# VHH binders against Rho1 guanine nucleotide exchange factor 1 (rgf1): the designs that were tried, part 1

All scores and structures are predictions.

Target 1, 188 residues: Rho1 guanine nucleotide exchange factor 1 (rgf1), of Schizosaccharomyces pombe (q9y7u6r621to808)
Amino acid sequence: KRQEVICEVIYTERDFVKDLEYLRDYWIKPLWASSCIPERKKEKFIRTVFLNALEVQAVNSKLAEALTKRQNYKPIVDNIADIFLEHVPKFEPFIRYGAGQLYGKYEFEKEKSSNPAFAKFVSDVERLKESRKLELNGYLTKPTTRLARYPLLLEAVLKYTDEGNPDKQDIPKVINIVRGFLSRLNVE
Below, numbering starts at 1 at the first letter of every chain, in headers, positions and changes, except where a header shows other numbers; antibody chains are not in Kabat numbers.
F, E and O stand for the ipSAE by ESMFold2-Fast, ESMFold2 and OpenDDE, each averaged over both directions (binder to target, target to binder). V2 = 0.75 x the mean of E and O + 0.25 x the DockQ between their complexes.
Where letters were taken out, [cut] stands.
Atom coordinates printed by the task and the answers are left out, and those that the model quotes come from them; centres of patches stay.

## First folded at step 9 (VHH)

Design b48 (from b44 with D100L P102E)
Fold by OpenDDE, look of step 9:
Structure b48 (fold): chain B 188 residues (1-188), chain A 119 residues (1-119)
Amino acid sequence: as target 1 above (188 residues)
Amino acid sequence: EVQLVESGGGLVQPGGSLTLSCAASGFTFSSYYLAWYRQAPGKKRELVAGIYSGGYTVYMDSVKGRFTISRDNAKNSVYLQMNSLRAEDTAVYYCARGLLYEEGPFDYWGQGTLVTVSS
């Protein structure tokens, strides 16, 4: 059961990273290259709507990579907390992202409603198979929702962790760090 | 006009240290990803280190633990502290402005500063 929940942690982390890569490759890059948003407003708009999502992607990509390497090293993963202890302290980008999320959504909707070219762009992207039938806003909320899920995921691992395993002591430390970020996210 | 101007390059002995600086102007510095690249003679330009607008840093494997990229938004400057320099670190080092991620695009580059590591 422990291995199952560990696999879930690793799998969902990779999925999260892929979601952010989707934002990068199908939204941010194409928008930057397109003319659907006036050049004068393009940069500000992209930065407002997507904020530092790619910084989050960079941070979590390293986490996912480390977890994947651990998983590939042995069929049975003995520990994951050490990896989280290394990467979770770098989760500051989540705070910045969360702080601008509402305003980003507002600006996105505003542009979509007032700019037919951009509206078409949005429609085209969201119709792609890569969108998985999820609108942009569904992806933009993923960083904050993912952050909130870490304690639950790690508690599940902890539940099936033996007393002699270092994760028994280290997982709570990771959870506390994450909760610290969550606390700040709720305030800012 | 966007400008990036590197400085701090020079001749240093193996094991030595050097700090590169890049002074930026003509744009909202704090909003941009910045990176240091290097190009050795006969080799391709390669990413050495990058720093996001929020301060997260990335490094090529060969410089991890030796090089540190940092930024001072108040001074519109990005720095590369290079310690334990090796002969293979010899290259022209370039400062670059990126959009939001280390893959690019990089739309502005400095003229470069030469770093020579030799005994």
Scores: ipSAE 0.741, ipTM 0.872, lowest interface PAE 0.7, mean pLDDT 95
Fold by ESMFold2, fold request of step 13:
Structure b48 (fold): chain B 188 residues (1-188), chain A 119 residues (1-119)
Amino acid sequence: as target 1 above (188 residues)
Amino acid sequence: EVQLVESGGGLVQPGGSLTLSCAASGFTFSSYYLAWYRQAPGKKRELVAGIYSGGYTVYMDSVKGRFTISRDNAKNSVYLQMNSLRAEDTAVYYCARGLLYEEGPFDYWGQGTLVTVSS
C-alpha cells in the first residue's frame, strides 16, 4: 500500500541521518578526545576514515526534516516528489564520499592491526548497545547503500500512485537524478 | 606551515557590497571545511558561513540571501560575497580551517579583516 511505502521512505531517511550522527557521537568525537592514535597523525587519520560523512549528514538532515514536517502536518502523506526534487540535486557529497572509501578502509584496518590501543578502542565502541551489533565498516557503507535504495523505494511509491497525482510524473524525474548520481559513483 | 590570510575589508555605506578573500597555504586545501567567522565590538565570535570540502554551504540566519560563501580549490581560496550590508554586519571577519564539520574543531585562524558599515 502507498502510505506504507511512504512511511518507510520517511522512517528510513530519519534512521539514515541517525546513523551518521552515531558516527559523529560514538566514533569521531571520542577518537578526537582520545590518545589512542598518535597526535602527529590523528587529524589525518580521522579525516581519512570518516571522509565527508558529516557533509552527507548535513545534506540529508534537511531532507529528513522536510519529510517529517509534511508527515506531521498531514499524517496521510499524498505527495513526496516535490520534496525530493528540491533536495536530491544537492546529493553531490555522496560522490565525494564514495571516491574515498577504499583508502579509508585501508587506513582503518592498518591502524587496527598495528595499534593495540586503537584495536581496544574499536572493540569497546563496537560492543556498545548504540552500535546495534554493526561494525564500523558496516556504518561507513551506509551512504552508498542509502543512495542505491532511493530508486527502489520511489519505484514502489510510484507503483501505487494514481494518474491524477503529480507524483506520477515527478517521481520518475527524481529517480533519474538519483540514477545519474549512482552512475557517476561507479565511474568516479 | 599553515597560513590563512584574509583581505577585502574596508569602510562601506549601508546597502553596499564587499567581497572578502582568504588565501590559504601549507595544507591540502580541498580536503577541509572552511568558514568565515565574525566578531563585532562587545560580542562573541560567531559563525557567518561555512563550506564543506564537497561544496555544501551553511549560513547564519541573519545573512542568508545577502552573503555567499564560495571556494576555489585551484587558487586555494575561500570567498565571502557580502551584499546589502547593514550596520550590524560591522565586525572583524576571520577565515578558519575546520577539520570535519561546522562545529569544529577549528585549528587555524587568520588574523582577520575589518569590515565597517557606516555612513
Scores: ipSAE 0.189, ipTM 0.606, lowest interface PAE 4.9, mean pLDDT 89
Fold by OpenDDE, fold request of step 13:
Structure b48 (fold): chain B 188 residues (1-188), chain A 119 residues (1-119)
Amino acid sequence: as target 1 above (188 residues)
Amino acid sequence: EVQLVESGGGLVQPGGSLTLSCAASGFTFSSYYLAWYRQAPGKKRELVAGIYSGGYTVYMDSVKGRFTISRDNAKNSVYLQMNSLRAEDTAVYYCARGLLYEEGPFDYWGQGTLVTVSS
């Protein structure tokens, strides 16, 4: 059971990174290349709506890579807390992202409602199979929701961790760090 | 009136060290991703190191452990500390401003500074 919950942690981390890559490849890059947003406000718009999502992607890509490497090292994953202890302290980008999330959504909706060209762009992208039938707003909320899920995921691992395993003492440390970020996210 | 001006390049022996500087002006420096690129003769320009507005850093594999990118927002400057230089590090090094970090477009480039590693 412990291996199952560990696999879930690793899988969902990779999935989260892929979600951010989706934003990059199907929204951010195409918007830069398109003319659906006037050039004079394109930069500000993209920055406002997507914020530092790619900074989050950069941080979590490293985490996912480390986890994957551990998973590929041998069939049984003995520990994951050491990896999290290394990467979770770098989660500051989550705070910056969360701080601008609501306003980003507002500006997105505003542009979609007032700019037919952009509205069409949104419609076209959201109809692609790569969207997995999830609207942009569903993806834009993923960083903050992912952050909130770490304690739950790690607690599940902890539940099935033996006393002699270093993760028994280290997972709580990771959780505390994450909770620290979460507390800041709610305030900032 | 955005400007990026590199400095610090020169001739250095293998194993030596150099520090490149890039002075930025004309924009809110602290809000942008900055990167160092290099272009060797006959090769394509490649990312050497990048630093996010939040301070997170990325490096190409061949320079990991040898190069360090840093930024000083108060001085509107980004730096590249290069240690243990190798002949293959010889290139023109460019400073670039990124709109959307390492994956985004780079809308401004410096003139470049030449780094030559030779015995």
Scores: ipSAE 0.025, ipTM 0.415, lowest interface PAE 4.3, mean pLDDT 92
Fold by ESMFold2, look of step 9:
Structure b48 (fold): chain B 188 residues (1-188), chain A 119 residues (1-119)
Amino acid sequence: as target 1 above (188 residues)
Amino acid sequence: EVQLVESGGGLVQPGGSLTLSCAASGFTFSSYYLAWYRQAPGKKRELVAGIYSGGYTVYMDSVKGRFTISRDNAKNSVYLQMNSLRAEDTAVYYCARGLLYEEGPFDYWGQGTLVTVSS
């Protein structure tokens, strides 16, 4: 049962990273290449809507790589907290992302409602198979949702962790660090 | 007008150290990804190190542990501390501004500063 939860932690981390890569490949890059946003405001618009989502992607791709490497070394994974302790102190980018999210959503909706070329671009991207029937705003919420999910996933691993395993002592430390970020994020 | 001005290059012996500086002006510095690229004679320009707007850093494999990129948003400057220099680090080093991430797009480049590592 413990391995099932650990596999879920690893798999969902990889999925989270892929969702942020989707933003890069299907939104940011095509918007930069397009003419649907006036050139004078394009750069600022992209920065405002997508914020530092790709910084979060860069941070979490390293976490996903470390977890995957551990899993490849021993398919039955004994420990994960040491990897998280190394990586979660680098989660500051989640706070920066969360701080601008509401304004980014506002600017996105404003442009969509006032710019028919952009509205068409949005519709075309959201209809792609790769979008999996989820609107842009659904993807933009994922960093905050992911951060909040770590305590739940890690508590599930802890539940099935034996006393002699270092994760018994270390998972609570990881959760405390993550909860510190969540408190600063002001999830309200 | 966006400007990026590199300084700090020079001649050093193998194993030596240099600090490169890039002074930026004409834009909201703290909002951008900044990077150092280098170009050796006859080779393509390659990413050396980058730093995201929130401070996260990336490095090419051959410089990890030897080079450190940093930024000072109050001074509109990005730095590259280069330690344990090797002959293969010889190149013109360029400061570049990127939109959000390490692959670009990079819309402004400095003029470069030459680093020569030679006995």
Scores: ipSAE 0.187, ipTM 0.618, lowest interface PAE 5.0, mean pLDDT 89
Fold by OpenDDE, fold request of step 13:
Structure b48 (fold): chain B 188 residues (1-188), chain A 119 residues (1-119)
Amino acid sequence: as target 1 above (188 residues)
Amino acid sequence: EVQLVESGGGLVQPGGSLTLSCAASGFTFSSYYLAWYRQAPGKKRELVAGIYSGGYTVYMDSVKGRFTISRDNAKNSVYLQMNSLRAEDTAVYYCARGLLYEEGPFDYWGQGTLVTVSS
């Protein structure tokens, strides 16, 4: 059972990274290349709506990679807390992202409602198979949602961790770090 | 760009031997789980053998004792030595890069190489 919940942690981390890559490759890059947003306000718009999502992607890509390497090393994953202890302290980009999330959504909706060219762009992208039938706003909320899920995921691992396993002591440390970020997210 | 290219397939008689190779590029080969899959006509793709980055190997029951998976990290290659081949081993064999445990998922596949076992 412990291995199953560990697999869930690793799989959902990779999935989260893929979601951010989706934002990068199907939204951010195409918007930079398109003319659906006037050039004079394109940069500000993209930075407002997507903020530092790519910084989050960079941080969590490393986490996902480390977890994947651990999982691919041998059939049984003995520990994961050491990996989280290394990477979770770097989660500051989540705070910056969360701080601008509401305003980003507002500006997105405003542009979508007032700019037919952009509205068409949004419609076209959201109809692609790569969207997985999820609207942009569903993806924009994923960083904060993912951050909030770490304690739950790790507690599930902890539940099935034996007393002699180092993760028994280290997972709570990771959770405390994440909770610190979550506390700041609610304030900032 | 991640790439996997299989080679070594061909026609062989029952009881014969064949060695498949998969050349990988575009990623840190030594860090990844690699696997061989096969798909016979009209059948689903199935795991034949897998090898972890640490060297641990897994096999489907029907090939245990006959097939051997190995890897050479210096050459970015994974191999499948197939001995005592049977007609039921006839299939297109694929090399795959794993992200999770041996059951998948896998994010990259080769184009496959055909192995035909026939008298």
Scores: ipSAE 0.030, ipTM 0.417, lowest interface PAE 3.8, mean pLDDT 92
Fold by ESMFold2, fold request of step 13:
Structure b48 (fold): chain B 188 residues (1-188), chain A 119 residues (1-119)
Amino acid sequence: as target 1 above (188 residues)
Amino acid sequence: EVQLVESGGGLVQPGGSLTLSCAASGFTFSSYYLAWYRQAPGKKRELVAGIYSGGYTVYMDSVKGRFTISRDNAKNSVYLQMNSLRAEDTAVYYCARGLLYEEGPFDYWGQGTLVTVSS
């Protein structure tokens, strides 16, 4: 059961990183290349809607890489908390992202409502198979949802962790750091 | 008017150190990805180091552990501390502003500052 939860931690981290890469490849890059947003406001619009999502991607791609490397080294993963202790202190970008998210959503919906060319761009992208029937706002919520999911996943790993395993003492430390970020996110 | 002005280049012995500075003006500095690129004679321009708006840093492999990028949002400046310099670090170093991340797009570049590493 422990390995099942650890496997879920690892594959969902990879999926989270891939979802942020989807934002880069299917939204940010095509929007920059498009003419559906007036050039005078395009740069600011893109920064407002997507903010530092790709900074979060950069941070978490390193976490996903480290977890995957550990998994590839040995079929049974003994420990994960050491990896999280190295990477979770770098999660400040999640707070910055969350702070701008509501305004970014507002600007996105405002432009979609008032700009038919952009509305068509949005519709076209959301109809792609790669979008998996999830609207942009669903993807933009994923950093906050992911951050909140870490304590739940890590508590499940801890539940099945034997005394003597370093994760027994270290997972609670990781959870405390994440909960500190979550507290700041809910205030900011 | 967006401006990026590099300084701090010069002639340095192998093993030496230099600090490059890039003074920025004409935009909300704290909101942008900033990068140092370099171009050696006969080579393509390459990313050396970058720093995200939230402070996360990236480096090319050959400079990891030797170079440090940093930013001071109060001074609208980005820095490159270059230690343990080698002959292959000889290049013109450019400061660049990026929209969101290390692949750009980069819409503004400085004029560059020359770093020469030789005995």
Scores: ipSAE 0.246, ipTM 0.648, lowest interface PAE 4.4, mean pLDDT 89

